# VH-VL binders against q80uz0r647to840: the designs that were tried, part 4

Target 1, 194 residues: q80uz0r647to840
Amino acid sequence: RALVIAQELLSSEKAYVQMLQHLSLDFHGAVLRALENVEQEGREPLAQEELRQGLRELPAICDLHQGILESLEQRLGDCGEGQPQVADIFLAREQEFEHHAAHILQFDRYLGLLAESCLLSPRLATTVREFEQSSQGGGQSMKHRMLRVVQRLFQYQVLLTDYLNNLCPDSAEYDNTQSALTLISKVTDRANES
Short names: E, the ipSAE of ESMFold2; O, the ipSAE of OpenDDE; V2, 0.75 times the mean of E and O plus 0.25 times the DockQ between their complexes.

## First folded at step 1 (VH-VL)

Design c4 (framework fv_ciduvectamig_arm2; at its last look DockQ between E and O 0.02; V2 from the best seeds 0.00; counts 0 for: pae O 7.3 > 2, placed apart)
Fold by ESMFold2-Fast, scan of step 1:
Structure c4 (fold): chain C 194 residues (1-194), chain A 121 residues (1-121), chain B 110 residues (1-110)
Amino acid sequence: as target 1 above (194 residues)
Amino acid sequence: QVQLQQSGPRLVRPSQTLSLTCAISGDSVSSNSAAWSWIRQSPSRGLEWLGRTYYRSKWYNDYAVSVKSRITVNPDTSRNQFTLQLNSVTPEDTALYYCARDFLEYGMDVWGQGTLVTVSS
Amino acid sequence: QSALTQPASVSGSPGQSITISCTGTSSDVGGYNYVSWYQQHPDKAPKVLLYDVSNRPSGVSSRFSGSKSGNTASLTISGLQAEDQADYHCSSYTSSSTWVFGGGTKLTVL
């Protein structure tokens, strides 16, 4: 039961990390090239600096989830057919989750600044559009991609709730899973209140 | 742009190892945004995904249960390619084999030309 | 047998709309939004037509749309054209970090 749900957490984390890496590399590369074009065209230094600040957070968010993935791989590989221990993986990363919740909110604003810059520069607008419509960019808007980051936090809540319901209530894992759910719920609520 | 070129033997005898290579141009096999998959197609089974390799701080492999005991998908960063090895083949492994670039969210967006492999004595 | 269930064939006339279903379980189609559709013309490799349930790669006509409800994903082709005659394959990510395909649907444009 619990093991099956923990395996689903692992497999969905693999999928999510693949998506984040794709988003991070494609977005970071394309927007950095766009920002170079804006800088060469003499655009506002303040708006450009705010965008650069926001983009620096994407690799750290990817690193957070790669760390979670690697820890899940290790824990579930080591337990075999036994009872999994995965909740502390999230609890160990409480500071990172709280930090990145704030930056998810700021990143939405940074995308707005990019959109405003595109209105002033047809070349920048073309570069961003071509990125979004490429096979690697998948034709998805940046708004859609940000929604996926929030949706992963909701998926954690669903999966950890199912996991909790299949654990012995007297176990340390049960208590740790409740704590992990509280953490994820707090982060998710904060992200939604943007 | 990105192209995948397949090579390898088209006739394999039962009990031998089927070995195919997929050479990548326009992208890196160690790109941390992609995975590299093998898929086969036969009239009886349709499209069947076999396995993949990908780099995310370390190399990972995922394999379909039906072939897991016989399959290896290996990257070669020096030649920018990846290979399929399928051991102990039977006539049921006769199929058109494709390699593909696997972007989870975006599906398999680039495919090789395909290699028809016949397993027969 | 294929992991995902598709009708073996579907047909329609030019200008008509047709829909192809793809049914799995909560461990694949129902559990993830990583559902792709591929178009395959005779003697050609499959080409990604839709990904992530409903998103179109660059160059894919807006006549192609996708949706998902529970364990079933659907591909709809509006304004059917002769060149749409092809095989259509659905694919989904699974809880075991693998991909599975449907059996394929042969579309005939009458």
Scores: ipSAE 0.000, ipTM 0.522, lowest interface PAE 14.8, mean pLDDT 81
Fold by OpenDDE, look of step 11:
Structure c4 (fold): chain C 194 residues (1-194), chain A 121 residues (1-121), chain B 110 residues (1-110)
Amino acid sequence: as target 1 above (194 residues)
Amino acid sequence: QVQLQQSGPRLVRPSQTLSLTCAISGDSVSSNSAAWSWIRQSPSRGLEWLGRTYYRSKWYNDYAVSVKSRITVNPDTSRNQFTLQLNSVTPEDTALYYCARDFLEYGMDVWGQGTLVTVSS
Amino acid sequence: QSALTQPASVSGSPGQSITISCTGTSSDVGGYNYVSWYQQHPDKAPKVLLYDVSNRPSGVSSRFSGSKSGNTASLTISGLQAEDQADYHCSSYTSSSTWVFGGGTKLTVL
């Protein structure tokens, strides 16, 4: 049944990456373009730069999960009916998960800055609203969509725990899965502190 | 619950300055999300947005073109209120004046009780 | 900036559906999705009915709905009731970072 859980991990990752791509590519790009107008007006240049820096985490997070997805697809495609090896996919990307940590820690600040910028720039406000109302996002607010990024880590905890419970305790994959869970927990713990 | 309480004179002479105050309870005039607006209403002109003040790392003001040359909206952080000053009033400025909490995403969700101001000699 | 254009008055019978239009320009209604509708009963301050074209605040009946096409926003009231008799005002954010109101519409329930 470990394979079945791994397949669920893969399927959910596909859906998540699609959402994340929309957030990273469409939203990020559009907002950055709109912010140029705000900056030209000379309003709160430092705040705008801080917002830009915060938003840079989205593409990084998207790249991380695209890599995870590709690796999952490859691993599960190659193993056939055999025991999957997926835990190392997460362990190999420990440094990249720091982008998630940054996202969590600066979450409220970024949203606040975005809201302020929207008030000062109707164009930016329109851009954000159009994105929020897009069909791909199901009409969810920006805040909710950003929270979904954090929620995915908790989903990993659940899925990997189930995966662990279906592995042989004497297997290398078992130990690696425990390590992967520890890694994810370190990131999610920061969410709880915020 | 957020409430707005208006105060000020109800009679102003032509060419004088109309002054109103809006006291805020349950929120801060220096809120990082809200703006604070003045609106007036008359039978001839309907609702007319006049201007607003808001704080985003610094204070900002926006004014309607129709009154921009005569209007000042000021915050008072010490008393948690904001004021309206309209200079050189004429009988055309006779109206029911409202203060309101203004959100870009939600509109004006909280209103004062209104103050009828009459401009007459 | 000039006021948004609303019909001066509309009327309907109980149970009917009526629509109030609010027409602006590409610098306000047509340019942005920050359109709000307000209901105002006699001797009362305006109350938000809709924000962001079609969103209802808590406590507002589902009989009230909003839409926008081009430079025109619309408020629809379905299942008209006697208590719906009031003045209705539209508002839009503008490219000048200001708000603009419509002329207001008096709704009479026959």
Scores: ipSAE 0.017, ipTM 0.588, lowest interface PAE 7.3, mean pLDDT 89
Fold by ESMFold2, look of step 11:
Structure c4 (fold): chain C 194 residues (1-194), chain A 121 residues (1-121), chain B 110 residues (1-110)
Amino acid sequence: as target 1 above (194 residues)
Amino acid sequence: QVQLQQSGPRLVRPSQTLSLTCAISGDSVSSNSAAWSWIRQSPSRGLEWLGRTYYRSKWYNDYAVSVKSRITVNPDTSRNQFTLQLNSVTPEDTALYYCARDFLEYGMDVWGQGTLVTVSS
Amino acid sequence: QSALTQPASVSGSPGQSITISCTGTSSDVGGYNYVSWYQQHPDKAPKVLLYDVSNRPSGVSSRFSGSKSGNTASLTISGLQAEDQADYHCSSYTSSSTWVFGGGTKLTVL
């Protein structure tokens, strides 16, 4: 049923927000501390500044998904037998999803900068390894965690497609879900072109 | 050793702005590891987290929903301090106010001494 | 009304074990490992007792332990001592990037 798929959208969004909070606050801070030490050693500052600026996108992505999660919780908190209404949550946030596209276009670059910086800085490499071993990180590598940013957009396509297939075709929610899929596909198509 | 020292008026009139300052020694307000929070305590509501400021490549704030429309928490890097401003106070804002060093993983590990603020005409 | 629910008071005799509950929702205690406990003696600021549900800062006795199940976190004090008489507060991080606290529990050592 459509409600079951909407509940999966909610539960997976909770997990995604938890991951983004950990990355945007703890990981971000740990990398900044490690980069501060490298600058004191007289290393090349341009690549380090570019990495810092790339990490700035994570809090904006986190804010977007906190808003989506709050809206999903409000809409699904009292849905009984009725058909859920969640598609407009995505439609209202078109401009905010542009932050995802910008991050996607630069994400391979940021992974490369981090990897190269780890080769040149034992302190940064140690910081990344310690973060990967944190119980909060669930055992996955940093590369896999950061790629989840992009993966979530594709997961939305899958979930919203399944959702659409379980809605009454003559409903407003059906039309809104088609529109939400178009919005998300625009963002993911931009990522595939890069 | 990290210490937090609070200052500010103890009596504020209703509808005015409550303004408190927290001075940091032994750490930096621009720390890449910490955030800097304000908490208040009253017999009727217990401890209530109000908001924080922190630096991660730029400055960020997070605020409790209950006060979001009235609160500002600002860093002052030149004095190594951070401030609370709570606008349009009422007697319900009467409380013992604390500042604290805030870590996501470690909680609030260092607290200021507390400032009892009374909102009364 | 506090965001997290704790009993207002608990009591125990020296040597006994007591448990204090802290109940929230799936958007805080149920969803986050960022759950902390604070001990507060009269006229003192709170002191962090446990973080990440069950981890002890250096200098905190192993008599203090923590756990979580569903939306409820628990603080257990074993081998109760007179010095444990204090207020105990729980906190949790939330999906809105905020902290919330429980109403506090007054522990009396009989």
Scores: ipSAE 0.310, ipTM 0.758, lowest interface PAE 4.6, mean pLDDT 84
ESMFold2 (binder alone), look of step 11: mean pLDDT 93; pTM 0.952

Design c5 (framework fv_ciduvectamig_arm2; at its last look DockQ between E and O 0.02; V2 from the best seeds 0.00; counts 0 for: pae E 16.6 > 2, placed apart)
Fold by ESMFold2-Fast, scan of step 1:
Parts: C-alpha cells; structure tokens; sequence
Structure c5 (fold): chain C 194 residues (1-194), chain A 122 residues (1-122), chain B 110 residues (1-110)
C-alpha cells in the first residue's frame, strides 16, 4: 500500500514537472520578451518589474521539482517489491523548500499583477491567451496553473500523510516521513500566513 | 511606406452581405506586430470600431459586440489583404468604411485606407 | 453605446489655446494609458495626433499635447492656427480588448 502511494507521488510529480517546465521555459520566456518590448517603448508600469522578478523564480522552482522527480524515479525503480525510501528526498531539499516558501505567498500577488499587466498590454494578453490555448496548457487558465504551485505543497502533505499511515512505525522510513511531513507542514503554514 | 487600398461595392441591398477588401503594401498581413481593423463612420454614430484580425502563432479575431453576430474579418496571406464581411445589412449599416493598421506596441491606428462610402438601400 | 464623452464643439481664435475632454470609465480611459487622439479634415481619413495619452508621432506639431486624470483624458492645442479647424476624436482600449471612440468634437477657429 505504501508503494502504491509512493507511485502516486511519482506520477503526480511527473505531471507537475511537465506543467512547471511549460510555464518556466515557454511562458516565462514569452512573457519576458513581451514585457521587455513594452519597457523599451516607455510603457512599463511599476507592477511589471515585480512581475518580472517573480517569474524569474520559476526556473529555480522547476529545478527543485525536476530533482525530486529524478530521485523518485530512481528510488522507485530500484525498489522492486521492497519498501520504498522516499522521505529523505524531501529532507535533503529543506533549504530549497524554505527559500520557495518565501515566494509561494507571492503567487497570488503575481497572478494579480499578471492580470493587471494584461489589461495594459494587448500583446501580453495575446501571449497569455496563446499559452492557455496551447496543447501543453490543456485549456486551463493561467490562474489555475499558477495556483498549482501553491497547491503542490498541500498535495505533498496529503500524500505523505497517507504514506506514513501505511509504514511500519519501527522503520527508519517512518521516522524520516514524520520529519518530511513536519517540513512540508511548516512550509505550507508559512505559505498560508497573512 | 505602408499603404492601404480599399475596394468593394458601394451599393448593397437590405438583407444582403456587405463585402469590402483592403489591400496592404509595405507590410505583411501576417506581421506579428500589427493588427488589421475595420472602422466605420456615420453622422448618427460617429466613429465605430467593428473588428480586427491578427496573427501571433495562429489567426485571431476580435469583434465589437454590436456587430459580432454578423461580422467576419478575414486575412488572405497570398494576396496580402484582408476583408470585411457584414451579413444581413440594414439601412443602419450605411456608413463610410475604413480599414486601418493597429500596432500592438503603440495601440493606435497609424495608417488608414481611403474610405469607402457604402449605401444600404433599394 | 458606451462611447466616450466629448463636447460636440469648441471654438477659439488664432494664437489662443483650447482643450478638448474625453471622459470614459475605469474599464477604458481610467484603466489604461492607451488613449489616442485623431484629427479629421473634411473628406479625409482621420490622422493620429497623439497616442498613449501624450506621445506625438513624428511630424505632429508640439502645439498638440495630451494629459489624463482619472477617467478623463484631455487634448490641448496651443497657438491655434486656421488649419487646426477640424473634427477631433478620442479613442481608448477597453478591458475586453476592444476599442471605443468618443462622439467627436468640431473645432472652429474664428
């Protein structure tokens, strides 16, 4: 049962990383090019600099989750029918999660800034529309995709809790999973702070 | 250097389709930094924007709510032109029709066609 | 409908200054800095005078200037000349990515 939950963690991480890669590589680049053009012509509102800085955080977030995905693939591939060892993947990345927690609260703000910038720039609005309608976008709005960045932490909390409940309490993995869950809960609590 | 040249019938019967063409020189209808609009002018309504077509990775159209059910603005890349088609016309559609180029980065009409007076009557 | 509001007419004498207002809502003039002004002489297509509230295209006289406060944009013409006698139109982008025009203002140079 624990293995099944670990495999669900892997499968959902694959989907999440694909979304982040599209957002980070395709959307981020296109939006930065559109914003650069507006700035060169003296039309950039102050809010667009904050938006550009926020979007530059996406590659680092993508790198974090790409690393988690690769580690999960290796651990579960090498596991066979044995007990998976996945909790330390999160513990090894404690500093990266703490860093990203500082930016996660800003995603609602970045979404608001993006919406405001689209009102001021038909070119940016067209870029966002194209991204939303692309095959990789699956027709989901930018609002829903950006909210997935916040929601992934809550999904980890649910999955790790289910995983913990299916582990032997005397195992090292049980202890490590409690520590990982504490880390993720701390990060999600920080993300929900007013 | 950009020039817009209009052509099309000047008299249209009520219930028929109004069709005008705008030929472009000095720019491409598929330019990713431009949009191509139709605007009309009448004494009763003044200037009224009708719609635009533009290319960014695929073709897009935006239309004014007042004409949305009857209007099509179509590009023709092979002839470097775009057309206005307005269905089911009434005498209220009598107006001077202009095509114009809209720059996405400048958000205004920098080049206009010469205008075509279209009368909708028997 | 929901067109921008302009005075129907304005007049001035050569050498004077006049101002034409263009009033909309927070969904057009108030929400964006994409207000344009056009000059139209009889039997001619409109010609752009200002874009993005106050920017002049090459070849437009510095006598034409623009400003915006809240939901109202203004065109000011200084040092009026006989050739300024024309119709003046404002336009704005909207939150729906459409364009709206004002009713137009007839300028008479006395």
Amino acid sequence: as target 1 above (194 residues)
Amino acid sequence: QVQLQQSGPRLVRPSQTLSLTCAISGDSVSSNSAAWSWIRQSPSRGLEWLGRTYYRSKWYNDYAVSVKSRITVNPDTSRNQFTLQLNSVTPEDTALYYCAREGWELYYFDYWGQGTLVTVSS
Amino acid sequence: QSALTQPASVSGSPGQSITISCTGTSSDVGGYNYVSWYQQHPDKAPKVLLYEVSNRPSGVSSRFSGSKSGNTASLTISGLQAEDQADYHCSSYTSSSTLVFGGGTKLTVL
Scores: ipSAE 0.000, ipTM 0.446, lowest interface PAE 14.7, mean pLDDT 81
Fold by OpenDDE, look of step 11:
Structure c5 (fold): chain C 194 residues (1-194), chain A 122 residues (1-122), chain B 110 residues (1-110)
Amino acid sequence: as target 1 above (194 residues)
Amino acid sequence: QVQLQQSGPRLVRPSQTLSLTCAISGDSVSSNSAAWSWIRQSPSRGLEWLGRTYYRSKWYNDYAVSVKSRITVNPDTSRNQFTLQLNSVTPEDTALYYCAREGWELYYFDYWGQGTLVTVSS
Amino acid sequence: QSALTQPASVSGSPGQSITISCTGTSSDVGGYNYVSWYQQHPDKAPKVLLYEVSNRPSGVSSRFSGSKSGNTASLTISGLQAEDQADYHCSSYTSSSTLVFGGGTKLTVL
């Protein structure tokens, strides 16, 4: 049963990483290009830079989850009929999860800046609209997709909890999974302090 | 099963504040898979979405442009409910008010309160 | 934001198919795949029929289908029945992270 849940974790991670890659590469890249044009026009350069800094967490978060996905694929591909080992994948990346915290804390700010910048730059507005209307995005809004990044942490909590409930309590994986859940909870709780 | 129970006054005087409460059962106001909205209905304006509150590691609100300057939607985690406050009401705010659960990533309403007819009159 | 445009009324005979349109802009219906349809009988709250343009929740009859082209979404009711007489409302997500409803359509079954 634990293996089945681990497989679900892997499958959901694949889907999530695809979405995240589109967000990180296409949206982030397109917005940066548009911002360059706005800067050339001499409009609110400080606000633009702040927006750029706010959005830079997306590539970092994408890299984090790409790594998680690769590790999950390897671990679950090699485990055969044995006990999967997936909890350490999260524990090894504790520092990288700080990017999620940053994303949550800066969320309102960079969305506000983006909205303001779109009002000032039709080109940027068009860029954002095109991204939202892209086929790869399924017609979801930018804000919605940004929130999905946050939502993934809650999905980890659910999946890892189910995973934990199907492990032997005396196993090392059980203890590691508890630690992983604590790690994820710390990231989500930090957002509540803001 | 999710249930929404509305409460509040049915008569409000002009320039006063309209206040309604929606009590949630079978779900949490801080659910990370739902949003909680207020909608009103009148013969002249049909259905009108007013605003929502939802929790995703932090609380968020979205409001309709038409009422943004006058509206507040607040969660109450202690009582598992959320409220509507609409300031400076006029007769145009007379309507049947609904609270509703909004499905995350779906943006449709699957559960509704019983509705509260609020009349703005002197 | 202005309401989405729906016909005020439509009518059909039992067994017929009717279509109700919902027209918005590129900032709502045309911009996102978050169009929903609701059925509302007298003195009742609206009931969702379709979400995300064409998906049916559990318990909703297959007689209800949805599509979207450009800035216009459509609800089609096939095999019209007397019980289908009701008001129908469309809604859409907007670029401002808000929701907007249509003006509503009264369906009369002749």
Scores: ipSAE 0.028, ipTM 0.643, lowest interface PAE 4.6, mean pLDDT 89
Fold by ESMFold2, look of step 11:
Structure c5 (fold): chain C 194 residues (1-194), chain A 122 residues (1-122), chain B 110 residues (1-110)
Amino acid sequence: as target 1 above (194 residues)
Amino acid sequence: QVQLQQSGPRLVRPSQTLSLTCAISGDSVSSNSAAWSWIRQSPSRGLEWLGRTYYRSKWYNDYAVSVKSRITVNPDTSRNQFTLQLNSVTPEDTALYYCAREGWELYYFDYWGQGTLVTVSS
Amino acid sequence: QSALTQPASVSGSPGQSITISCTGTSSDVGGYNYVSWYQQHPDKAPKVLLYEVSNRPSGVSSRFSGSKSGNTASLTISGLQAEDQADYHCSSYTSSSTLVFGGGTKLTVL
């Protein structure tokens, strides 16, 4: 049933937002503090400014999904036995998803810039190492987190397809869900082609 | 005045563990302005940095790739010292071993221990 | 042998200037300004001469100077004195958060 699938969207979105909040608030803040110390010493590598600019995109992605979560909670908090209406939540944020696609590709590039910046700044390297050890440990934690960012859009495709298959084809929600799937597929196609 | 005083056995048998201690006076092993390193010197390899321990909110270690599978460097805050353990030694580990204070993220050694010649032989 | 390449020996007469090279890669000497130089007399521990390529600690003679170009750092000793006869070692930070040393250079004052 469509409502059950909409509840799965809500539950999985909550888990995803929690992951994004830890990454965006804790990691981003720690790296910015480390970069501030390097600049204060007058030893700013040119690549560190580009890294700073790229890291500003993490809060924007987190804001997108917090908005989606809030809307899902509002729509599904009142639903008991009626047909849900959730597709417009995605359609209302079409431009923000283009931002998401571009910055998913930039995340791979910024992971590379972070690695290069750690080679040039021992202070930054120590900060990143401390964060990885305090959060999860191991050397692959950042790559694994970035994989989860990319995988969420594919999870949307699966969930929205299942949702669509449980809607009346004559309904406005059916048409809106097809449009939302097209939007998400366009974003994932761009992410895969680089 | 910072001083580093080394102690430990000078003869170790192959396959055993080499263990050395470095006692610190005039500074703290938990100082957030220092790191504490072990360096060895041999005729065939010259000076070779082995590893360090340091405190920044918690304890960290970095080790040279050549010994990473066999080395441990541990702090001891109650005795204000740090130790080297090198497992599974061979005659190629025969060297003059130094402990040294490393400046915070400046990566040079301003105070050195007196050196301990360790021979690995059966 | 050593990660950084130094000449095995160098010689000079009193009053002359000499240079000692230390060549690495873009992952150490070329990528960082954390190059240090050490003087070591027989049966003594090394003593730092320079850090961060060219900075001289208190108590080190101004006759010692340092520079870097590309993947090669240089130690210059001007006004050679008999007491400068010693081994000289370079070191560098690496991309793996480790430190490496050169093979050492024996300076002979003729």
Scores: ipSAE 0.000, ipTM 0.440, lowest interface PAE 16.6, mean pLDDT 81
ESMFold2 (binder alone), look of step 11: mean pLDDT 93; pTM 0.950

